Miniprotein binders against q56419. Designs and how they scored, part 5

Target 1, 326 residues: q56419
Amino acid sequence: MEGRTLEEVQEEVFKRHGVLVPKKELEDLAKALEEAGLLLTEKVEARLKEEEEKLKRERPMRLAGLSYPEGEREARAFLEAFRASYPGEGEEARVLLMPHLEPSRVPEVYGAALAALEKTPPPERIYLVGVAHRPLKEKAAALPVPFQTPFGPALPDLPALQALDALLPFELFNTPLAFREEHSLELPLFFLKGRFPEARVLPLLVARRSPELGEALKVVLRDFPGLLVLAVDLSHVGPRFGDTPLTRTLAEEARRRDLGFLERLAEGEPEAALAFLGANPTRIDGVEVVASLLPLLRERKGKVLAHRLDLEAPTLSAVGAGTLVL

## First folded at step 22 (miniprotein)

Design j3
Fold by ESMFold2, fold request of step 23:
Structure j3 (fold): chain B 326 residues (1-326), chain A 85 residues (1-85)
Amino acid sequence: as target 1 above (326 residues)
Amino acid sequence: DELALEFLKWFIEYLKQEIKEVKKELKEGDPEKLEEKLKELERLVESLFKSVLLAKGDPEELKKLSREIEKLKEEIEKLKKELEK
């Protein structure tokens, strides 16, 4: 729309669709689209470039004061409270599956992850694999910059990231803006950095399953050992997700699918876990990450430490979260 | 934000229909016109891609839109390859 008058837009709409739209409605739509960043004006293009340049230096906290405290002292107390929400003991993890759902919704599930980390020797690096909530130019992406936390910056493992990039058939550092607001990395990272302050991080996102990623990571992990974290949520059911309103029957199905998926992963059978879901009728969002990482999950046995299907009354919907150690 | 997300949903459906029409015409249609149409669709999908990168809203809705946008991009690339034959 750059360089066009509203009258020219109105005429173009009429030519294309045979419908005249009042000028005021076109003005309201154009304003709303520009404010939302949907109209690619010079101002929007400048915003894109400005934000991208900032992300080449660091990734700031976006959820401090919203999902977790900004100050270090308060953040440590927050970790302690979450650990206390899980009354059990953990188990050493070489691979940890944990949620990225809002922590206050599933405190014992995050507490179980903390319990596992207590039993886990401090790793040199953490491979943190989240789920892209924005589009990626490729199936997967990374951002090789410090991620800020209340416990200090989580520094990138540049040699491991560069090795991973070299092994992939696509550019790994492909969509910096997709990381700007990505909570599937930020929320788990808060807990991981709080427990392992010296670990470097490989912040990774999966949009669509990539067998190439899993094969490359298997190679990279041999030379750059570390903790692999799958930061994924489970079932998504109800109208918020394009489903019927939540019922007792739908909730039971979601729990069954979540637990069946996790238990098969715990048996070292990731292909069976994926097959168990079939068409994935409860929309477990961890499937693309698991499908990417099959080589790293096969024959690795472990234990499900926690699970909750958390209800969203206002939307008649629910989201599942779990903690699995392998 | 709600208006912006509704526009994105409408725009995705519009693009899906346009791609479907290109598929119908692939063997019988004018290759030059189809190539021009695919270039326009590619530009529109790229604009949509950039818009969603900046958009505000429910992360779960944005995730769903993002996967659809990625699929549209892939389908356009496949059609461009098929037209090249």
Scores: ipSAE 0.783, ipTM 0.908, lowest interface PAE 0.7, mean pLDDT 88
Fold by OpenDDE base, fold request of step 23:
Structure j3 (fold): chain B 326 residues (1-326), chain A 85 residues (1-85)
Amino acid sequence: as target 1 above (326 residues)
Amino acid sequence: DELALEFLKWFIEYLKQEIKEVKKELKEGDPEKLEEKLKELERLVESLFKSVLLAKGDPEELKKLSREIEKLKEEIEKLKKELEK
């Protein structure tokens, strides 16, 4: 589908909302957007404040009953079924790379993560690093509140979070609203909390590569040891992402890039993994996270446990997912 | 939801154009007027930022918009630093 021209979008906005957004003056645009209720009206600001106030206490489940069961008994059965979908045995993880894709799309990849967690001694804390799908005020952020799960609340490690904040050149506790519906934390946290009910969590989001985050975490991990989890997807290819419909050639290229990335990480060469991707033409999701955590990934050898390129048939697009232990 | 995302995309492209115009004016323009324009652009980008935080839609589309917003912020900050020189 030919990208809609700016004129077509303007016409559609006009047709639907009766608002012609003037191209000329910034003030006129701001006013028009405000009048259209699409920009920061007093109403939008009030809603933002209300949602922020809710997030000061806890982060409620958003995907319970959708992506995973809400009830504890059903949630445990869900975990067992996902574990059963991976026929292999796991390995002990100090670092776990796992997906945040809809679990039903890549069950065996999550099953591989569960297999690794079975071989991992219960950590005191989990550093859960996800991908920000919303904008952040800073390169990275944390939300220092309980995250609700079917297995009870995942409690924040406040001392470790505070230690991390103190070592960063920016405020770590920024943009709480970015966490409200962020699935890159919620989905992996379901599996992690189910396996390690007593572990505290550091829920972290990365929007942009932050070398400072990796250096700070390296220091914090000395005083506050724990499991590092990278909740990242891999290639995103097809029409949803600006490519042609999935072909054998495109799928082979996506797999090549995914596996080449994971294999280099498994060899303890995260810089080589990033270099291998170059301009990242298949849009591997985890690049900003890996680029931020280089000091923690160097010289760690591990194993790729699972990989899948999952077709989304309605859009003829595909997303890569993998499980790696280090 | 689709209309909202298309509008946000349009608004990003508008802001990109405004930033390009400011870049052209940096060499010959009135510094005070340019500072005012940059302040207004920052306000608009902040509004866009908040709108995307509340927007519903495909996470990958939202991620794309988020990255574009981040670039706009960075470009404005660079222009501010250039104007102070």
Scores: ipSAE 0.717, ipTM 0.893, lowest interface PAE 0.6, mean pLDDT 89
Fold by ESMFold2, last read:
Structure j3 (fold): chain B 326 residues (1-326), chain A 85 residues (1-85)
Amino acid sequence: as target 1 above (326 residues)
Amino acid sequence: DELALEFLKWFIEYLKQEIKEVKKELKEGDPEKLEEKLKELERLVESLFKSVLLAKGDPEELKKLSREIEKLKEEIEKLKKELEK
C-alpha cells in the first residue's frame, strides 16, 4: 500500500463503496500484497536488491533435498538409478533435447538423456537453454555466474557469454532475478554437471522466440564449440493448464503432437515441426526455444530416444517429456 | 500465495482495460494527458514485473502471467511511439 496508512485506505474504501472494511482485514491484505512484492515498500525493495546482489556472485541450489539429493555421494547414486531406468543405449549428441519436468515423474526420459551423454565426448562447454518461468526484460537472458550443484559449481563460460552478448541487439545479462528459482535450468544441470563435471556452462533462458539469439549462437558455437541442450517440456494438457479434465482422447492427441514434433526435429526439419503444431493446441513448451534456435537445428538428423506423457492424477492433467539426440 | 496469484491476475486484466482506454483516446485525446497516463501504466507494469519475479506458486501459472506482463510492456512501448507520431 504505497505511501498510505491503513486508516487512509479504510477511509477511502468507505467513501467510494459505502462499506467499512475492518482494519485487521486491511492489515492482512497489505501484508499479503507486500509478501507477494506488489507493494514496493522499503522492505520489498531491500529484498529485491539483496537477492539480486546474491545472484551477481552465484546461483545457489534451490531444489536440493526436494528434486534431487543434496549430498554428492547420494547425488551420484541418484544419477546411476536414473540411468538404470532407461535400459537402452544412447547415441552421441551434438544437440540434446531433454525435459525440465520433475525428474521422479519421468525417470526413463532423464535416463535416456544420460545414455546419450555416455556416448557423447566430454564437451568443453554446454549451452543450456531453458524456458523462463518468470518475466524477462528481453526475449532471452543469461546469468554469468557459477550455478551450485551437488557435484560442485558449474562454472560459466565467460568468454563465450561475452561473445554472445556482443552479437545481440539487446543486453543479454538483463534479468538476474529470473534465474533465482528457474527449475528449467537447475534440473537438467544436475544431470549434465554430474556427467560432465569439467564442462563450463552458458545458462540461457528464452521467454519469447528470438531469431537473433539463434543467429548469434550459430556464430558463437563456431568459435566456442560445445554441446547444445534444449531443456524443454512438451504437451501440457488438462485443467491445470486451462483445459477440461484429461480424457483418453486428449491424452492421445497430446502424445501424437509430442511425437510428431520430435520426429520432425529428428528429420532435421525444425520449421516443419513448428508448422505441424499450428496454434499449438496442446501447449508444447519447447516451441519458443526451437523457434529461436532454427539455424542450429536445420538439417541435423537424429533420433527420439524416449517419450512419456506423465499423468498428474491430483490435477487430472498431464505433461509430456522427451529425449531427442541430433 | 494463492491469493497473491489471484491478485496478479486481476491486476493484469485491470491494466489491459486501461491500455484499451488509451488506445481509444489516441487520436482525439490530449497528448500531454495520454503521455502522463502511459508513464503511470509503465510504472504499474514494472511493479507487476517485479512482483512476479519474487512470487511463489505454480511455475506454469507464473510462466503464463510472465508472458502477459511482457505483452503489456510491449503494448505500452508501442503506444508511446504512436503518441510521438
Scores: ipSAE 0.781, ipTM 0.911, lowest interface PAE 0.8, mean pLDDT 88
Fold by OpenDDE base, last read:
Structure j3 (fold): chain B 326 residues (1-326), chain A 85 residues (1-85)
Amino acid sequence: as target 1 above (326 residues)
Amino acid sequence: DELALEFLKWFIEYLKQEIKEVKKELKEGDPEKLEEKLKELERLVESLFKSVLLAKGDPEELKKLSREIEKLKEEIEKLKKELEK
């Protein structure tokens, strides 16, 4: 039975990747994986434990000097330049949807977020909800430690995090390693901390839709008011994501999906926004986050401030980004 | 790093096939052997979970792998519940 599975895998790898892996190499790889999987389990487990222990104290910057400046002075100039890239004015936000894409790809979209933050009174706390690009043990997770930024550490709101944990049917403080390199929190947090240096943060990740999260947050927000931030990207289309190279038709469909999603959210109709996407053929990133936060998005009217579909030329792929205020 | 991701993809497909085999055997197979096989699959999926947590690569590829792992876990849990009946 093992031999047929390897041949089928070989055929599938060949079909998908155009690489014919010799059966013997697959067997040796499977055996090496059993042997290395056991050995990798101890070495991997030791490394996992070490990295988990580091995350008990703080979450260090991973993208400083790459996506944004490490130095505070340069970081402030970076914020000002991004704000300047958006020519419009913002509106006061109770809920902010913003991207987590590489900032240099969509500067005006981040600029629109900054414009909204200029019109927003400094919150006591920020509920920052990102997308898990790593697996979580549960549908959602939080990391209750300081997140490093060029503007100093973003401190966790422990009382609010504890209140949230108490209302969830699962352990909120799960999978700390998923936060270690998660850019969906780090990139938005740069802008948020730069604008609101005194705000505490609740760093949250969503892997799968959790209606329980939205209901729990609705209760917590009564006792612990703050700004809700959805750090989500929009459509992902092209070869990197399993499509053909970007065409005018594909780009138009991506834009239609992105704008149709954002506009329905702006009307206070988050269920309609999800329904509009259906099977989500353009792979809007924020679907699981929005689906988790429905109780917080209902009946809130707002405005779409910016949208961009950004082409990654080397891969002929594109990612949508938007800024929405509610 | 790319080889690691390709390997993880292959391993996911292997596990999917093993789960399908267990699913076929559920009606006629030895329950004790099936339980042992499911426990082994759970162990392998947990190993995969840990590996993806430490893996480097394209965040979107990692996200895809993460969703596949979640599906594997759900399928195994479903099979365990069916075997207990």
Scores: ipSAE 0.718, ipTM 0.893, lowest interface PAE 0.6, mean pLDDT 89

Design j4
Fold by ESMFold2, fold request of step 23:
Structure j4 (fold): chain B 326 residues (1-326), chain A 85 residues (1-85)
Amino acid sequence: as target 1 above (326 residues)
Amino acid sequence: DELALEFLKWFIEYLKQEIKEVKKELKEGDPEELEEQLKELEQLVEGLFRSVLLAKGDPEELKKLSREIEKLREEIEKLKKELEK
């Protein structure tokens, strides 16, 4: 909107909708939006450029000291505590579904993921597929730089990323700023890097389902074998997400949909898992990732290790998280 | 804040309606006028796109806003291609 007067905006709105928005209301809102960083201004654009330059070299930790400890010794102890939260044994995974929800909310679900990793031979690389919480220029994206962790940098697998980019009908390295604060990669990566310190990483985000991504990954995984990780959460229900206050009925439905989804994935039936959700009324977070990766999930059987629908008391809402090995 | 978020949702709906009007006029309208309208709409949507990349707030709300902005970008690109035909 930089370069337009509020009077010009007001006249355009009236011309097209027949509603005259008072200039004073537009001025107040524009000021509030700029202060929040939601309006594009010279200051916001300069900040965007600075952040883009930083991300050409590395992706620094954003959640150290908030979601996990910054120091390596403390981080190692943190991993051990999470593993202890799940007293069971895992199974070897070629595909792991794990959450990206705040770890302290679902400790046994992350613990189950660690248990699976204990049974998994160290991979040469990890295909880490998260959910974009910022807009992407394309349906999916990657960032080919080291991601910092308390266990050292998680180095990108540049040859595998280049091979993937070459197979897609769009530029894979398209929205670096979307990775800047993306917790759906950072939180699972903490656990993955802690267990597999030598593995390289393909840090991938999905915004909207991309069948092309799944087909390309199937090809790339043949030449560059590794662990595929779907870093996704499950149901999102309650007022925070646009529902009436959380009731027992809504919570029971969310649990039913979470488990039905995971169980169908565990049977090697990802299309049936998606069909089971229909319009996805409980807003399972993983749908776009699963829909993108169908070729990698078909006929791959496994087991659900853990699930929790975690209550957010202040918002009367809940979020589901699970651990699935295939 | 809640006021800014409400305005953004309203503005997205405004842009949806503008795109819908361009789509309705695609066959019978003036191509040069429609092209200029699409260019203006594209600039507004790109501004929103870039602003949200730096925005702070609830990741779930940012995700919802991001999907709507992505949809607007795609719809504008489709209409630009149609206008070239």
Scores: ipSAE 0.766, ipTM 0.895, lowest interface PAE 0.7, mean pLDDT 88
Fold by OpenDDE base, last read:
Structure j4 (fold): chain B 326 residues (1-326), chain A 85 residues (1-85)
Amino acid sequence: as target 1 above (326 residues)
Amino acid sequence: DELALEFLKWFIEYLKQEIKEVKKELKEGDPEELEEQLKELEQLVEGLFRSVLLAKGDPEELKKLSREIEKLREEIEKLKKELEK
């Protein structure tokens, strides 16, 4: 379809909404959309194709020098400092729930994850399940390429990824562009690669609940054993997320939801954890991931190691983070 | 970037309204015209999908937009299946 002219868009908006958007504002908007890559121009398509082709080879670091150090020596010191921020001891993990929030906001929660990893024998592979913050073509996706880290590339487990793909009713290797800037994988992977440099990784994203994913993974884990990691945040409350500014009452409700969710998971009752949230009024981030992995979480008893509701003062909003071992 | 996100939000609401109109006409409208309208809507949603993949902004806002796009896709697919019956 030949790209609708700005004039045609203006006329259509006027006909349907009774609003005449000035042509100059439409031009400025169109330019802004083009610059943002939102208009499907030939230039944007070429850029998309180029980025997709790059992602066929590797996923580069996007948050190095921002969220964590780029250099290996500095990155190791970063890990040690985060571990030191958690005064407790960890437990051996078969399943680890950890955050993907900016590490500096919840250092002790990441420290608790590191403490658990210290008690965990080095796995052959890590199933890293994150949250899609971009749209996916399917309910879930994987990117079967090396992910760059300060500790070297995290190599994909291609045999295990292929086995998983074969058991799913949809193409697992979809929407590679969704992985390009996805922090829900990159941030946890820093800590995981730093602790287990030789482990292969299965980088997975969930956009929507996929019971098929959990059933398929349960089968794959028999032939390809490894550590399962759920990289999820908890409650999102305040103006950034459509609420009023954080109050004591809102914070208490967020904490209640977070802890109630984690505790039920620790008891091996993931369905009860989901049911406890109901409509999820505090917007727990990990719901779709947990709902997809029910078969892997059932009957597993564990322990909540850490929890924090972190205030973002400029927006008077807060995000929950937790570490759970199963 | 904020303007781009606001436009995307507006465009999603526009598409929701268009889908509702098609849904109302599904029983009495010309099937060929409705099929063409659904095809056009599908193309617009695909464009929106690509736009959000490339968009910069708050990850949570992008996640919200992503969920809305998924709902639009599902609704269009449902209407297509209903029209084939």
Scores: ipSAE 0.709, ipTM 0.892, lowest interface PAE 0.6, mean pLDDT 90
Fold by ESMFold2, fold request of step 23:
Structure j4 (fold): chain B 326 residues (1-326), chain A 85 residues (1-85)
Amino acid sequence: as target 1 above (326 residues)
Amino acid sequence: DELALEFLKWFIEYLKQEIKEVKKELKEGDPEELEEQLKELEQLVEGLFRSVLLAKGDPEELKKLSREIEKLREEIEKLKKELEK
């Protein structure tokens, strides 16, 4: 927008859409966009640079006091309450699929993940793979800095991250700002750091499927063994996501798709799991991550420990979450 | 921020149409004019990319916009390579 005058924008809109937008309304729009950080002015550019420099040192908590407690004592109590929400036993995991949905919405699903971690020997490192909610310059990215938690900093595994970067056909450390508010890493990390305080972390994001990432990770995991965590949600259905209001029929379909996907993953058949979804009509969130990590998921059998399709009453929509151990 | 979000959706559709016009002109049009047009489109898409990195809003909606912006970036890069003969 800044590369064109408001008059040029007004004329182009009229030419393409047949609607003349008054100059005052365009000026009001430009002002609102600047205040929201969406218009690239000199002020917004300076803010982008400042935030990027901060992220070269550490990634601070953004959700303390919102999604989990800020203080360590309260955070440990929070963790134990979530474990208590799942009254079962876990199983040892070499690969764990867990959600990144707001924890209070699916407490037993996070509790099942904690139960699995109880059975899992403390790893040297955790490969934490989330879903990018902001744009990435490449198909995937990492941020090689400490992530703050109420339990202390989660330190990056720099040698493993550097080995991964060296094997990829693109620069791994490509979009630091995309990590700034990324809850798909922060929320699972709270639970993982609370249970494995000594483990280092490889914080990874996938925007678009990358077969190269999975092949590279297979090599890196040989030399740098650890726990692989897929921090993904499942179906997204309802008006918030572009559907009609949530009906019983749509919710049943979403549950069927979620469970069918998870069950095929539990059988060690990730290609079959993807094929089962076809065009992915219920928008299962984990598809791009699973598609990236196929070499790490094949032939690994396990169990689905928990699943919930959680209703968002205000939006008449629902989001699925599950816990799978392999 | 509903107005700002609607503007982003509109702007993405505008850029899609402009890219389609460049595709149609790729063989018959003047390579120097097309190269400059692609540079202008690239700048606009990069501006969107950077703006969304700081944007506030529903993470699921931001995710959808982000995937579209990433696709536009890739499409422009592909067209630039084709134009370089």
Scores: ipSAE 0.772, ipTM 0.907, lowest interface PAE 0.7, mean pLDDT 88
Fold by OpenDDE base, fold request of step 23:
Structure j4 (fold): chain B 326 residues (1-326), chain A 85 residues (1-85)
Amino acid sequence: as target 1 above (326 residues)
Amino acid sequence: DELALEFLKWFIEYLKQEIKEVKKELKEGDPEELEEQLKELEQLVEGLFRSVLLAKGDPEELKKLSREIEKLREEIEKLKKELEK
């Protein structure tokens, strides 16, 4: 509603929908939007600027005490419990695909990731590529500040981030506010920092497929070697996502797509993995990330360590999660 | 939070319709007027962008809104390029 009066909005709604919304209802809506930070008022702008200024220094924990423990001792016990939930052994990873779903929903999948990390020599740096659940100004973004964790701050690799920025046709350091509450970085970072306390991090978000990102990262990885982590979920099916309630048939289709995607990635055929999904009718979350990182995934053979389709009973919906090492 | 998300969805549909109208007028309309309309649409999309950045709600719903915003931006950029020709 920037620049338009409530009266102009009322007139427009009337013209389009034939409904005269009472001015009071528009005022109540405007107030609700302002309180929610959705109306760009001077107050909202000031709040945005304040939050952006805070993010210039550090990214604080948002999910501590909710998704994982805030205290270091309790956080270590949390890691051990998740590792214990996966009975198998891991493999050394150069590329790790792991979920960013609420950890309590898929403990054994995170446990499989921890098992892989146990077999992985401590990297100098971790390229952590998450999924943007907020809009970005560009196809991808990075936040070059410390991320707080129960194990201490995850420090950014500024030289590697600068090298990446220099190779991209767009400004990498865009949309800092998109990182404020982004769980696709915070949740996997808990596990990664707990396992590799000395590793620097490149926190990256992908909103849209960027082939340029994969090509740039391929170059940067030569000078700045490290572990590549894809923090992505898999299928999203059920009423929350526009489907009917979960049925055996729908669950089987979701699993088929998840496993078929992961297996093709494990064979070193990321293009075949994307092609297998087609229109992506089960809404695999990681497609834009994988599509951006094709040059880094080609010809790498690996193994699927874990997969789960987790039911959210209140919504009769389900989300797929997997752990893959390459 | 639900009301806010519903409003954002409505506003996206409004902007989609405005973009369609500009697309129809692109060949026959006044280029200066169309340029002004596109600038206004860009400002509205920027407002929507900021709103979704601050919005509370289900991450998957926010992701959907984010993708719709990205599409709106891309469509406006295409129209601007077509108008410059």
Scores: ipSAE 0.720, ipTM 0.895, lowest interface PAE 0.6, mean pLDDT 90

